VH-VL binders against Collagen alpha-1(XVI) chain (COL16A1). Designs and how they scored, part 21

Target 1, 182 residues: Collagen alpha-1(XVI) chain (COL16A1), of Homo sapiens (Human) (q07092r50to231)
Amino acid sequence: GFNLIHRLSLMKTSAIKKIRNPKGPLILRLGAAPVTQPTRRVFPRGLPEEFALVLTLLLKKHTHQKTWYLFQVTDANGYPQISLEVNSQERSLELRAQGQDGDFVSCIFPVPQLFDLRWHKLMLSVAGRVASVHVDCSSASSQPLGPRRPMRPVGHVFLGLDAEQGKPVSFDLQQVHIYCDP
Short names: E, the ipSAE of ESMFold2; O, the ipSAE of OpenDDE; V2, 0.75 times the mean of E and O plus 0.25 times the DockQ between their complexes.

## First folded at step 11 (VH-VL; framework fv_nepuvibart)

Design N53 (from N41 with light chain N31Y A50Y; at its last look DockQ between E and O 0.64; V2 from the best seeds 0.00; counts 0 for: pae O 6.5 > 2)
Fold by ESMFold2, look of step 11:
Formats: structure tokens, C-alpha cells, sequence
Structure N53 (fold): chain C 182 residues (1-182), chain A 120 residues (1-120), chain B 107 residues (1-107)
């Protein structure tokens, strides 16, 4: 699998605060600067039809925050190819991807447990016409997903992007990985 | 074939009310944020309001706050604007427009507009 | 609110001419600027977004450039069907605001 901490150059970004704990993993505090890299640097062959995205993250207090993209890949013109959106009011995740039939295909996962100000492991799995979300290996939700266009290795990958203003979003991160062979 | 069709415009006296509708077809309405934009006769464009794809977030220009209410019914693929306490300066063609999201994306499709005239 | 100053307010040019329109923002908006075309009696149509990106299906004679506060829209070879009013629009900060428009005529 791919370690996105390395491929997004998070350790080399001085604006990202690194919190060291001798008895725990390194914590990356995001939000001070954009987290983005060219897609060809992160995924040289694009993102395959089947993959898993795994994060260990801490969401901060969002009672008045709007929606934001936890993960997004754009095309060369900045238009989205795939996105995972956090909706703080609904306490949900929405996956949207370009469909083979011209419009986006989407599904929604309730995840109220992510909003308790504690660390969680989140896995998004996309396989064929099904997407699923697992939280902490104990909560799972699966949804049908329409047929998708192949993701091209163009554009940019973003982590933590405000949907209204397009600015960096604050949250804490311990791990982010992509697995291309589920 | 993306289509947005506004309706509900007409002549209203000052202080009156109108409800505008925008019927969407040819795309999955619930995937998109929606806005109302207006254009006074012979004038430029003014953004009025937006609503989140599932309705929970809204925003209004200062000129209409407290008087206008944006809403949507995703089951009917329809957007609405309830306009109360209408004033002469609200006279305009009202367009509905869609976007994937506001911060990084344009209004890529617009309806034909519906005329609202506020006059004695 | 971010004010958008568009220039000129009108122009006329011959078929085949190069036409330029400018738009200035009252503060730095990075690349968050769109250009719309509104033909007489019609709704606005998106031509360019993110300062320079051509919308799908828009002819290559249309282009945009600039960043920060100063932006330019160009028609490289004016055609009769390009008679319209052109608007810039910023989307860096709410409320989103439009320029005053530039009316383009053939002659």
C-alpha cells in the first residue's frame, strides 16, 4: 500500500505541526497550510477501480462548521474526479465520483461516532459497484455505488479542503494509507 | 441534457409575496448546491442565496436576509425561493443555477429565468 | 464585500478582431474568478472558470488569464455570434460578486 504521509510530503511541510509522544504515534496537526500534491506524484498510474483509503484521525469541534472534503482528487482543470465529504451537521460522510454516464455517482454513510473528539480509524473501501465505511473495526456500512469513470493521473490530490471557501481545514492525523489490492 | 426551469414570477405590489420554483432535470439534483442569482432590468448580476445539496446550510445576501427563504425538495428535484415583504428594488429576472460546491467551482448551468416585477 | 471593476463598459469591433476585457478585484482573490457570456435575452453561460480554464464545449478563441487582483478575458477572433455582455465573477469570499459587465458589439 501507499503511505500518503510520505506521498503528500506531510513530514516536509514546516507549517504542519508534528506532535511527538514517546508512547504513541506521531501526530500531524493539519489546517495551517494546504495539503495538496499533483496526482501524478501521488498516484502515477491513477487510482484503480478498487481501493481502500484508511485514516487514523481526530475531528475537532465542528458544531458550526460547514462541509469539507477529507479527501479529494481533481482533474487538470480542478474539477473533481472523486471526493469524500464530511458533513458536520448531519455527522455523515458522502462519497462522490465521476460516473461513466456523465454525472456523479454517490453514496452517504452515517458516522456519528467520528464526532466525539476522540481518535478513530476510518476505512473507505471501494470495490466494483459497492462502497463501504468501517469505523474502528466495529462499525460498518455498505452502499451501492454506480459505475465510475477510471481515475486519470492528472490534477491534484487534496486532504482537508473546506467545501464553501476552498481553504485548509483543521484536524489531526496519525495515519493515511491507500491500498490498491483489496 | 441538463435543464433548469424557473417559474412563479409575476407582478406583485410592494409588501407582497411570491414563491419561485426551479424544476431540475437531466442530472442528479441532490449532488449539487443551488443558488438564486438575479438581474434587474438593464442591469448586472447579483447573487441572492445558496443552499447545500441536502438543504442543511443556507446563505443570503444582506439585501434579502429576513425576507427571502431558500429551500429545496430533492425528491421532486425542485428548488424554491419564498420572497416576502417585496420592494421595488427586488424587481429582476431571477435565475437558478447549480454548482458542485461553492468554494472551488463555478455556476456551470443556469435556468432561463423568471421575471418578478414589484410595482404599485 | 469584494468589488469587481470591469472595463470597458462597452466596445465595438469588427469580425476577426482581437477583443480584450479586464476585471480588477478590490482585494487578492488568487485565481477564483469566472467569466460568463450573456447573449441578448438569454441566461448567462459559463465560459471560463478558475481564471483560465475553458468550460467544456467553449470555442478555443475564448481565453482568460491573470491572478490576484488583475484579470483579462480575450476573444482572439471575434465572430458575429459573440455579440453579448460579458461578466466576471469572484468566488474567493462570500458574498460572491460580479463585475458590471462589458457589452460587446460588432462594427
Amino acid sequence: as target 1 above (182 residues)
Amino acid sequence: QVQLVESGGGLVKPGGSLRLSCAASGFTFSNYWMSWIRQAPGKGLEWVSYIYSRGSYTYYADSVKGRFTISRDNAKSSLYLQMNSLRAEDTAVYYCARTYSLGRYPFDYWGQGTLVTVSS
Amino acid sequence: DIQMTQSPSSLSASVGDRVTITCQASQDISYYLNWYQQKPGKAPKLLIYYASNLQTGVPSRFSGSGSGTDFTFTISGLQPEDIATYYCQQYDNLPYTFGGGTKVEIK
Scores: ipSAE 0.453, ipTM 0.787, lowest interface PAE 3.2, mean pLDDT 88
Fold by OpenDDE, look of step 11:
Structure N53 (fold): chain C 182 residues (1-182), chain A 120 residues (1-120), chain B 107 residues (1-107)
Amino acid sequence: as target 1 above (182 residues)
Amino acid sequence: QVQLVESGGGLVKPGGSLRLSCAASGFTFSNYWMSWIRQAPGKGLEWVSYIYSRGSYTYYADSVKGRFTISRDNAKSSLYLQMNSLRAEDTAVYYCARTYSLGRYPFDYWGQGTLVTVSS
Amino acid sequence: DIQMTQSPSSLSASVGDRVTITCQASQDISYYLNWYQQKPGKAPKLLIYYASNLQTGVPSRFSGSGSGTDFTFTISGLQPEDIATYYCQQYDNLPYTFGGGTKVEIK
């Protein structure tokens, strides 16, 4: 798998506050600056057809009224190729990707448990025509997903991107990995 | 192909109300943010309102805040603009336009517009 | 609000001529600038997005360039069917704002 903390150079980003965690891994406080890297640097061969995105994160209270992208990969023009959107009002996640027909394919996952101001482990798995979300290994949901276009290693990868203005969103992060063959 | 068709325009007196509709087809309506943009006769283009794909967030130009309400029915692939307390300066052709998934994307498809005339 | 200053307001040129329109933003808008064509009695049509990207189906004689605050729209080889008013538009920040437009006519 890929460690996105490394691939996105989060540790080298001065604007990201590093907080010592006596109970576990270092806490990265995002939101002070855009978290982005060229896709070709993060995923030089593109994103695998089947993958799992794993995050250990804490959503902040101030984001509970916002819609934002927790994870997004754009094309060269800034259009999203694949995104994991957080709908704070509905307390849900939406996976969206470019479909083979040129439109978007998507699925929605209710995840109210992410919005309790506590740390959670979130896993998004995409395998074939099914996407699944796991929260803390105690809650799981699966949804059908239409056929997707392969993600091209172009554009940029983002973490914590506001869906309205494209500004950074504040949240805390301990882990972010992408695994192949979920 | 992508198609947007506005309706509901007409003549209305100052202080009156009017509701515009935009029927969308040829694409998955619920995947896209939508906007209303207007053009006064012989004048330029003015952005009016913006709505999130799921309808959760709406934005307005200062000129229409408190008077206009944008909404959508994704099941009907329809966009609406409720216009209240209309003024003479609201006279314009009103276009509905499709926007890509985020706010920072172009208006890539436009309807042919519907004329709203506010006059005593 | 971001102000978009478009120049010139109108121009007349001959068929085959090179036409240039400029748009200046009151602040840095990166590449978030679109160009639209509006023919008489018709709705606007997107020609260029993200400063320099040609929209699908648009002839290659149309082009855009620039970044930050200064942008240029060019028609290389003006055609009779290009008679229209052209608008720039920023989508960096709300409210979205348009330039004043440039009316292009044929001599």
Scores: ipSAE 0.017, ipTM 0.636, lowest interface PAE 6.5, mean pLDDT 90
ESMFold2 (binder alone), look of step 11: mean pLDDT 92; pTM 0.937

Design N54 (from N41 with heavy chain L102F, light chain L94Y; at its last look DockQ between E and O 0.65; V2 from the best seeds 0.00; counts 0 for: pae O 4.7 > 2)
Fold by ESMFold2, look of step 11:
Structure N54 (fold): chain C 182 residues (1-182), chain A 120 residues (1-120), chain B 107 residues (1-107)
Amino acid sequence: as target 1 above (182 residues)
Amino acid sequence: QVQLVESGGGLVKPGGSLRLSCAASGFTFSNYWMSWIRQAPGKGLEWVSYIYSRGSYTYYADSVKGRFTISRDNAKSSLYLQMNSLRAEDTAVYYCARTYSFGRYPFDYWGQGTLVTVSS
Amino acid sequence: DIQMTQSPSSLSASVGDRVTITCQASQDISNYLNWYQQKPGKAPKLLIYAASNLQTGVPSRFSGSGSGTDFTFTISGLQPEDIATYYCQQYDNYPYTFGGGTKVEIK
């Protein structure tokens, strides 16, 4: 798999606060600086049709009032190729990806448990014509997903981006990985 | 093919009401934020209102706030504008338009518009 | 509100001419600026987004440039079908606002 902490250069970004946890993994406090890199640095061959995105994250109180992209890849013109959007009012995740016909294919996952101000492990799996979200060991949701265009290694990858104004979103992160064979 | 078709315009006396509709086809309506933009005869474009892709956020220009209500029905792929307490300055062609989201993406498709005339 | 000042308000040019339209924002809007074409009696059509990116299907004679407060829209070889009013529009901050328009005619 790909460790996005390394591929997004999070450890080398001085504006991102690193919090040492003697009984657990390092905590990265996001929100002070943009988290973005060219897609060709992060995914030089794009993403395969089947992959998993895994995050261990903590949503803070103020992140509950915005619609924002937890993860987004754009094309060279800044138009989205794939987005995982958090809607704090609906307490949901929405996956939108470029479809084979040029429109977006999408599905929505209710995730009220993410909004309890505690650490959670979130996994988005995309396999075949199904997308699934797992939160911790105790809940899962699957939704149909239409046929997708392969992600091309163009544009930029973003982590924690406000949907309206494109500003960094504050949240804490311990893990973010992509697995290409889920 | 993406298509947006407005309807519901007409002649109304000041203080009256109209409800505009915009029927969408050729794309997944629920993936897009929607907006109303108007153009008074012989004048430029003025943004009126927008609504989040699933309806939970709405925003209005100050000139219409409290008088107009934007809404959407994603099951019918339809956008609406309820216009109350109409004034002469509301006379315009009203367009519906889509965007992926506000603040980062353009209005990439527009309808042909529906004329609202507010006159005694 | 962000004021968008568009110049000129109208112009006439010959077929094949290079046409330039400017748009100035009252504050820094980065590259969050669109250009729309509105032919007489028709709805606006998106030509350029994010200051410089051509929308799919738009001829390459149309171009845009600029960032911050000063933006330029250019038609590199004016054609008869380009008779229209052209609008800039910022989408950096609510409320989203349009320039006053530039009416382009052929002499």
Scores: ipSAE 0.378, ipTM 0.750, lowest interface PAE 3.8, mean pLDDT 88
Fold by OpenDDE, look of step 11:
Structure N54 (fold): chain C 182 residues (1-182), chain A 120 residues (1-120), chain B 107 residues (1-107)
Amino acid sequence: as target 1 above (182 residues)
Amino acid sequence: QVQLVESGGGLVKPGGSLRLSCAASGFTFSNYWMSWIRQAPGKGLEWVSYIYSRGSYTYYADSVKGRFTISRDNAKSSLYLQMNSLRAEDTAVYYCARTYSFGRYPFDYWGQGTLVTVSS
Amino acid sequence: DIQMTQSPSSLSASVGDRVTITCQASQDISNYLNWYQQKPGKAPKLLIYAASNLQTGVPSRFSGSGSGTDFTFTISGLQPEDIATYYCQQYDNYPYTFGGGTKVEIK
């Protein structure tokens, strides 16, 4: 798998505050600056048909009425290839990706448990025509996903991007990994 | 192919109300943000209103704020503009337009427009 | 609000000529600028997005450039079918705003 903390150079970004956690794990406070890197640097081979995105994060209260992209990969023109959208009003996640027919495919996951101002482990699993979300390894939801185009190693990868203005969104992060099948 | 068809335009007196509709086809309507844009006769283009793909967020130009309401029915692939307290300066061709999937993207497809005339 | 100043308001050129239209934003809008073509009695059509990207199906004689505050739209080799009014539009911030338009005619 890939450690996106390293591949996105989060530790080297001065605008990202590093907070020592009494429990051990370092806390990265995002929101002060855009978190982005060229996709070719993060995913030089793109993303496969099957992958899992794992995050340990804490959603902030001020974002509870916003829609934003927790994770997004764009193309060379800045348009999304794949996105994990947070709908704070509905307390749900939406996975979106470019479909093979030129439109987008998507699925929605209710995840109210993420919005309690506590740390959670979130796992998004994409396996062919099925996407699944796990919160804290206890709650799981699976949805069908239409056929999608392979994600190309172009454009940029983003964490915490506002869906309306494209501005950074504030949230705390301890872990972010992507696991791909060999 | 992507198609947007506006309807509901017509003649209305000042202070009156009118409801415009936009029927979308050829794409997954619920995946796209939608806007209304108007053009007064012989004038330029003016953005009127914007709505999120799920309808959670709406935005309005100051000129119509408090009088117009944008809404959508994704099940019917339809966009609406409720116009109240109409004024003479609201006279225009009203276009519905699709944005490219998300918020900050161009209006890549437009309807042919529907004329709204506000006159005594 | 972001003001978009478009120039010229109108121009007349010969077939085959190079036509240039400029658009200036009142503040930095990065590359969040589109160019539209509106033929008489028709709806606007997207030609260029993100300042310099040609929309699918648009002839290559159309192009756009610029970033920040100054943008340029170019028709390389004006054709009779290009008679239209052209508009720039920013989508950096709400409210979205258009330039005043440039009416292009053939001599």
Scores: ipSAE 0.055, ipTM 0.697, lowest interface PAE 4.7, mean pLDDT 91
ESMFold2 (binder alone), look of step 11: mean pLDDT 91; pTM 0.912

Design N55 (from N41 with heavy chain S101Q; at its last look DockQ between E and O 0.56; V2 from the best seeds 0.00; counts 0 for: pae O 6.1 > 2)
Fold by ESMFold2, look of step 11:
Order: C-alpha cells, then structure tokens, then sequence
Structure N55 (fold): chain C 182 residues (1-182), chain A 120 residues (1-120), chain B 107 residues (1-107)
C-alpha cells in the first residue's frame, strides 16, 4: 500500500515533532505546519475507485470543538475531489466525493469512540457503491455512497485541515496508509 | 439551475422582529455552508452570519450577536434568519449565499435579496 | 478584523478601455481573495476566486492577480454590460470582509 507518512514527507518536515517510543511506533505530532503535497506526487495515477484509508491517530481535547478535514484531495483550483471530515460536536465522520452528476455524494459514520483521548485505528473502505468505517477492527459501519467521479492526479493532498479557516489542525499520528484493494 | 430565493423582508419598527427565509433548489443543500450577507441602501456588503452544512457551527457579526439567530432545515432545503431587537442600522437588503467551505471557497451563488427596513 | 481597501471608489471609462481596480488587505491573506460584480438592483455575482481563477461562464476579459496584501482586478476591454459595482472579499480569516466597492460607469 501507499505509506502516506513517506508520500507526504512527514519525516522530512522539521516543524512536525517526532516522538520516539521504544515500546511502540514513532508518533508524529501534527498541527504546527501544513501537511500537504501535490496530488501527482502522492497519487500519480489518482486514487482507484476501490481503496482503503487506514490511520492510527489520537484526537486531542482541543479538536473536540471543531469540524475539520482529516484527509482531503483538491483539484487544481483548490476545490475538493474527496474529503473525510471529522465533526467533533456530532462525533461523526463524513465522506464526501465529487459525484458523476456534478455535485457531491456523501455518507456519514457515527464514531463516538474516537473522542475518548486514546489511540485508535481507523479504516475507511470504499468499494463500489458502499463505504465503510472500522474503528479498532471491532466496530464497523457501512453506508451507501452514490456514483463517484474518478479522483484525478491534480491539486493537493491535505492531512489535518480546519474546515472553517483552512489552517493546520493538531493531532497525533502513528500510521497513515492507502491500500488499493480494500 | 442553482437558485436561492429569500423572503420575509418588510417594514418593522425598532425593537421589532422579522424572520427571513431562503429557499434553495438545484443543488444538494446539505453539502454547503450558508451565509447571510447584507447591504445597506447605497452601501457596501457586510457578512452577518453563517451556518455549517449540518448546522452545528455558526457565526454572527458582533453587530448582530445576541439578536439574530441563523438556522437551517436540510430536509426542506431552507435557511433562516430570526432577527430580534431590530435597529435602524439593520436596514438593508439581506442576501443568502452558499459556499462549499468557508475559508477555502467563494460564495459562488447568491439569492436576489429581501429588503428589511427598520424605521419608526 | 482584516480591512480591505479598494481603489478607486468610482471610475468612468469608454467602451473598449482597460479598467484596473486594486484591493489592499491590512495583513497577508495569501491568495484568499474573491472578486464579485454587482449590477444595479441585482445580487453580487462571483467573477474571480483565489485571486486569479476565473469562475465558469465568466468572460475572459475579466482577470485577477496578486498575492499577500496587494491585488488587482482588470477588465481588458470594457463592455456596456460591465457597468456595475465591483467588490473584493478576503476569506483568509474571520470575519470575512469586503472592500468598499468600485463603481464602474461608461463615459
């Protein structure tokens, strides 16, 4: 799969604090600088119609009052192609993607367990007309998703983008991967 | 094809109330943040309020905070502005406008506006 | 609040003229600036977003440039239907604010 820690150059970004833990994976503390790279460098052939996004993350207390994009890919003009939004007040994730019919298609996943200030493994799986979210391999939610436009290798990929002001969002990350066969 | 139609404007005395509505059509209303923007006669534009696409986050300009309440009903594709304790300075044409996300994207469609006149 | 200073407040030009309007932000707003056209009695219409991007369906005689604090809007060949008031608007930081407007008239 695609290691987005590598593809987004997170290890090479000096503003991102790296916390070494001898008993666990390296922790990346995000929020001090934008996490973005051109889509063509992250996904040179775009993102396939079926994929899985897997993150191991810790949501901090100060993010509990915000809506923000955990993951977003824009087009060349900065308009979104696909996004995964965290709504902290509703404790939900919303997947949005450009639809074949010219507007966005979306589905919403309740994820109250993500907001307990602990580490969680989150998987978003998109396959056909269904999207699914798994938390810690023990809870799962599936929702219908309308027909989507293929994601093109244009624009930029973002990790942690405030939905109101478009600025970096602070959270901790251990893993972020894309798998082409969910 | 995208349309936004405001209604509910009129003449009201200071201290009175009005409720504005904005009916949306031609797009998936629940995908968009909505705003109210006003323009006093012969003057420029002032952004007065916005609401998140699912309603959980709002903003009010300091000049209207505590007096105006923005809300939306996604099932009816409708945006509302409850205006209380109206003052002469609130006299304006009120526009509703949409954006995909504040801070990243423009107001790409506006309604035609509804006039609110606050006068003794 | 970010103040947006728009110049001039009005101008008159002949059909076919090149018209230039400027907008200055009180702090760095990167490229988070839009331009709107408002014809008399009508709602504002988006022309330019992100400082330089032309909205779909807008004639190519309209253009925008700039970044940081200084922005320029240009009509490369003024037409009679371009009589309007033009507004810049920043969207870098809350509250989002508009310039005072530039009324464009034909001589």
Amino acid sequence: as target 1 above (182 residues)
Amino acid sequence: QVQLVESGGGLVKPGGSLRLSCAASGFTFSNYWMSWIRQAPGKGLEWVSYIYSRGSYTYYADSVKGRFTISRDNAKSSLYLQMNSLRAEDTAVYYCARTYQLGRYPFDYWGQGTLVTVSS
Amino acid sequence: DIQMTQSPSSLSASVGDRVTITCQASQDISNYLNWYQQKPGKAPKLLIYAASNLQTGVPSRFSGSGSGTDFTFTISGLQPEDIATYYCQQYDNLPYTFGGGTKVEIK
Scores: ipSAE 0.293, ipTM 0.738, lowest interface PAE 4.7, mean pLDDT 88
Fold by OpenDDE, look of step 11:
Structure N55 (fold): chain C 182 residues (1-182), chain A 120 residues (1-120), chain B 107 residues (1-107)
Amino acid sequence: as target 1 above (182 residues)
Amino acid sequence: QVQLVESGGGLVKPGGSLRLSCAASGFTFSNYWMSWIRQAPGKGLEWVSYIYSRGSYTYYADSVKGRFTISRDNAKSSLYLQMNSLRAEDTAVYYCARTYQLGRYPFDYWGQGTLVTVSS
Amino acid sequence: DIQMTQSPSSLSASVGDRVTITCQASQDISNYLNWYQQKPGKAPKLLIYAASNLQTGVPSRFSGSGSGTDFTFTISGLQPEDIATYYCQQYDNLPYTFGGGTKVEIK
């Protein structure tokens, strides 16, 4: 798998505050600067048909930002290849990806438990025509997902991107990994 | 190919109302934010309004707030602009334009525009 | 509101010339700037996005640069088909605003 903390150079980004965590791993406070890298640097071979995205994060209260991308990979024109969208109003996640026919395929996961201002482990698993979300290795939900195009190593990878204005979103992070062929 | 076609423009008296439509084709309309942008005769471009792909959020320029209403029907791949209390300064060609995200992506496709003339 | 000051308002140049248009923002807008081309009687067309990225299908003679408050649009080798008015546009903050435009003509 890939450690996106390293691949996105989060530790080397001065604008990202590193907070000591007496209970565990270092806390990265995002939101002060865009978190982005060229996809070719993060995923030089793209993403396979099957993968898992694992995050340990704390979602903050967003009074003015209702929709944002926790994770997004764009194409060369800046349009999404794959996105994990957070809907704070509905307290849900939406996985979106380019379909084989050029349209988008998507599925929605209700995850109200992420919005309690506490730390959670979030796992998104994409395997074939099924996407699954696990929160804290307990509650799990699976949704069908249409056939998607393989993600190409073009464009940019984003972490915590405003879905309205395209600006950084504030949240805390301890872990972010992508595993291939889960 | 992506196509946007505006309609509904015409001559209207001050204080009157008009409803513009934009018919979209060649792409999944519901995946994109949409905008109205206008251009007075011989003048520059002015952003008028945005609407979220799912219709949950709308934004307006101060010049049209309280008078104009942007809406969409994703089932019909259509964008609308209800214009009330029209003024002479609202006279312009009105363009509908596509963007994936408000403020994140450019206006990558525009319609041909429809002329709105507000005159006594 | 963010004001976009575009210069010059008009210019005339010969075929093959290098044309430069500038756009200045009233505040730092990072690279949240687009450039559009509008030919007479036509709708605007996107040429450059995010200050320096060439839109797909746009000739390589068009380019953009800059970040913060000062931006530059360049046509390297002006062609007859480039007769148009060009606009910059910021999308850093609402309301999104355009420059006043630059009318480009051929001598």
Scores: ipSAE 0.016, ipTM 0.654, lowest interface PAE 6.1, mean pLDDT 90
ESMFold2 (binder alone), look of step 11: mean pLDDT 93; pTM 0.936

## First folded at step 12 (VH-VL)

Design M61 (framework fv_modakafusp; at its last look DockQ between E and O 0.65; V2 from the best seeds 0.00; counts 0 for: pae O 6.5 > 2)
Fold by ESMFold2, look of step 12:
Parts: sequence; structure tokens; C-alpha cells
Structure M61 (fold): chain C 182 residues (1-182), chain A 120 residues (1-120), chain B 107 residues (1-107)
Amino acid sequence: as target 1 above (182 residues)
Amino acid sequence: EVQLVQSGAEVKKPGATVKISCKVSGYTFTNYWMNWVQQAPGKGLEWMGWIYPRGSYTYVAEKFQGRVTITADTSTDTAYMELSSLRSEDTAVYYCARTYSLGRYPFDYWGQGTTVTVSS
Amino acid sequence: DIQMTQSPSSLSASVGDRVTITCKASQDISNYVNWYQQKPGKAPKLLIYAASNLQTGVPSRFSGSGSGTDFTFTISSLQPEDIATYYCQQYDNLPYTFGGGTKVEIK
């Protein structure tokens, strides 16, 4: 799969603090600088209709009141092609993508477990006309997703963008991958 | 055909309240953020705040805090801005304006404006 | 708050003239600048977003450039229908703020 820690140059970004917990993997502390790269660099052939996004992350206390984009890809004009939004008030994720009809298609996944200040593995799976969210190995939700436009390798990829203020969002990350054959 | 249609002009006395509606059509109301902008006579544009209609999450700029309430009704695809304790300096045209997100996207469609006149 | 200082406040030019309007931001806002046109009695209309991108359906005589703190809006050949007030607007940080406007007139 695509290792987004590498593709987004997170290890090469000095403003991103790299820390190690005792008996744990490397932790990347995001929020001090924008995490963005051209889509052509991250996904040179775009994303297929079916893919999985996997993150191991820790939401901080201060994100519990925020709406923000955990993951977003824009087009050449800066408009979103696809985004995964964290709605902290509703404790949910919203997947939004450009629809074939010129409006966005979306679905919403309740994820209250993400907001307990502990590490979680989150998987978003997009397969045809359905999207699924898995949190750890014990929780899953599936929702219908309307027909989407193909994601093109243009624009920019973002990780952790505050929807209200347009600034980087603070959270901790151990893993972020894209798998194109889920 | 994206349209934002605002309620009609209002004449108010100081201390009164006005509530302006902005009804949308031609797009999915809950996919976009709605903003409110004030334009006083002979002045430029001033952003007042926004609402995300899904979940009614709102922000009001500090200048207007305590007097402005921004709401949305997703059953009628209508956003509202209520301004209380009206003063003569609140005489202005008020616009609703749409965006995908406030952090990185422009106001791409605007309502026609609602003139509010405050006089004693 | 980020201040957007727009210059000039008004200008008068002949049909066919090149018109240039500038905005200076009080801090680095990358390319998060929009330009709007407002005709008398009408709502503003988006012309340019992200400093330099032309909105769909806007004539190519309109253009924008700049990044950081200094931004320029240009009408390459002024037309009679371009009589309006033009506003820059930053959307990098809350509160979103507008420049003071530039009233463009035909002489």
C-alpha cells in the first residue's frame, strides 16, 4: 500500500515532533505545520473506485469541540475531490466525495469510541456504492454511498485541517496508509 | 441552478429584533456552510459568522456576539440570521453566502441581500 | 484580525485601459485571497479565488496574482460593464476580512 507518512514527507518536516512512548512505536505529533503535498506526488495514478484508508491515531482533548478534515484531496481548482471529516460535536465521521451529478455524495459514521483519549485504529473502506468504517477490530459501520466521480491525480492532499479556521489540527499519529486493493 | 433567496426589506426601531431568512435551492443544503455578511451604507463588507446546517454548528464574529443568532432549518433548506437590540449603525444590507468550508474556499454564491433600516 | 489594505479606493479609466488593484495583508496568508465584483444594488460576485484562479464563466480579461502579503487584481482591457466596486478578501484565518473596496469608473 501507500505509506502516507512517507508520501506526505512527515519524517522530513521538522515542525512535526517525533516522539517515542516506552514500549511503543514512533509517534508523530501533528498540528504545528500544515500537512499537504501535491496529489500527483502522493497518488500519481489517482485512487481507484475501491480503496482503504487506515490510520492509527490519538485524538487530543482539544479536538473534542472541533470539526476538521482528517483526510482531504482537492482538485486543481482547490475544491474537494474527497474528504473524511471529523464532526466532534456529533462524534461522527462524514465521508464526502464529488458525485457524478455535480453535487457531493456523503455518508456519516458514528464513532463515539474515537473520543476517549486513547489510541485507535481507524479504517475507512470504499468499495463501489458502499463505504465502511472500522474502529479497532471490534466495531464496524457500513453506509450506502452515491455514485462518485473518479479521483484524479491533481490538486493537493491534506491531513488534519481545521474546517472552521483552516489551520492544522493537533493529533497524534502512528500509522496512515492507503490500500488500493481492499 | 444554485439560488439563495432572502426575505424582504425591513424597517425597525432601535432596540427591536430582525430575523432574516435565506432559502436555498439547486444544491444540497447540508453539503455547504452558510455565511452572513453585513454591508453598511457607504462601507465595505464585513463577515458576521457562519453555520454548518448539518448539526447546527455556528460561529459568530466577536463584533456581533451577544446580538446575533445564526440558525438553520434543514427541513425547509433555510438559514436564518437574527440580530437583536438594533442600533442605528445596524442599518445595512445583509447577505447570505455559501461556501464548502470556511478555511480554504470562497463565497461562491450570494443571496440578493436584505436591507434593514433602523430609525427612530 | 488580518487587515486587508486595498488600493486605490477609487479609480477612473477609459474603455480598453489596463486596470490594476492591489491588496496588502497584515500577515502571510499564502494564496488564500478572493476577488469579488459588486455592481450597484447587487450582491458581490466571485471573480477570482486562491489569488489567481478564474471562477467559471468569468471573462479572461480578469486576472489575479500574488502570494504571501501582496496581491494584485487586473482587468487587462476595461469594458463598460466592468463599472463596479471590487473587493479582495482573505480566507486564511478567522475572522474573514475584506479590503475596503475599489470603485472603478469609466471616464
Scores: ipSAE 0.065, ipTM 0.643, lowest interface PAE 6.2, mean pLDDT 87
Fold by OpenDDE, look of step 12:
Structure M61 (fold): chain C 182 residues (1-182), chain A 120 residues (1-120), chain B 107 residues (1-107)
Amino acid sequence: as target 1 above (182 residues)
Amino acid sequence: EVQLVQSGAEVKKPGATVKISCKVSGYTFTNYWMNWVQQAPGKGLEWMGWIYPRGSYTYVAEKFQGRVTITADTSTDTAYMELSSLRSEDTAVYYCARTYSLGRYPFDYWGQGTTVTVSS
Amino acid sequence: DIQMTQSPSSLSASVGDRVTITCKASQDISNYVNWYQQKPGKAPKLLIYAASNLQTGVPSRFSGSGSGTDFTFTISSLQPEDIATYYCQQYDNLPYTFGGGTKVEIK
């Protein structure tokens, strides 16, 4: 798998505060600067057809009224290839990716439990034509997903980007990892 | 091929209401935001508002609040803009325009425009 | 609201000339600017997005630059088919706002 904390150089970013957590791993406070790297550095071979994105995060109160991208990969022109969007108003996640026919495929997952100002472990699983979201020890739901176009190792990877203004979003992070399922 | 096709020209009296449509094809309607833009004769472009068809979330610019209603029918892939209490200054061409996401992406496809004439 | 001051309002140039249009924002809007071309009786067409990115299918003679408050749109070699009104647009904050437009004609 891929440790995105390392591949996105989060520990080397001075604008990101590193907070000691007495109960566990180091806490990274995002929001002071854009979190982005060229896709070729993060995913030189792109994302596999089947993968799981795992995050341990705490959503902040000031984001509860916004739509923003928790995770996004763009193409060379800045258009999205794949996105995990947070709809704070509806308290849901939306997975959106380019389809094989050039259109987009997407699915939505209600996840109200993420918005209680506490730490949670979020897992997005993409396997074939099914995408699933798990929060902590519970499964939010499984949704059908149309056939996706393979992600090209071009463009940029983003964490925590506001969907309305394209500015950094404040939230706390302990873990961000992609597991491959070959 | 992405297409946005708007309804035909309208002639209305002051105080009346007009509702214009924008039917889309060539892409998944619910995956994009739909914007509406006003252009008075010989004048520039003015953004009116948007809708996210998937959740029917809307935002209308302050200038048009109270008179503009934006809706979407996901069963027919059609967005609507309704303007009430029409005034002579509402005479304009109205455009629908697609965008992938608010604040980050351009209006990449436009409807052909709908002319609305308000006169006594 | 964010004001976009576009200049000039109109210009006339010869075929092959370099044409430059400017747009000044009332506040720092990073690179959140688009440029559109509108021909008479037609809908606007996207040419440049995010200040400097050429939209797919648009001729390379069109370009854009700038960040912060000052933005520039350029036609390197004006062609007869480029007769149109051009608009800048900011999408840094709601409501989205357009420049006043620049009418480009051929001498």
Scores: ipSAE 0.018, ipTM 0.617, lowest interface PAE 6.5, mean pLDDT 90
ESMFold2 (binder alone), look of step 12: mean pLDDT 93; pTM 0.941

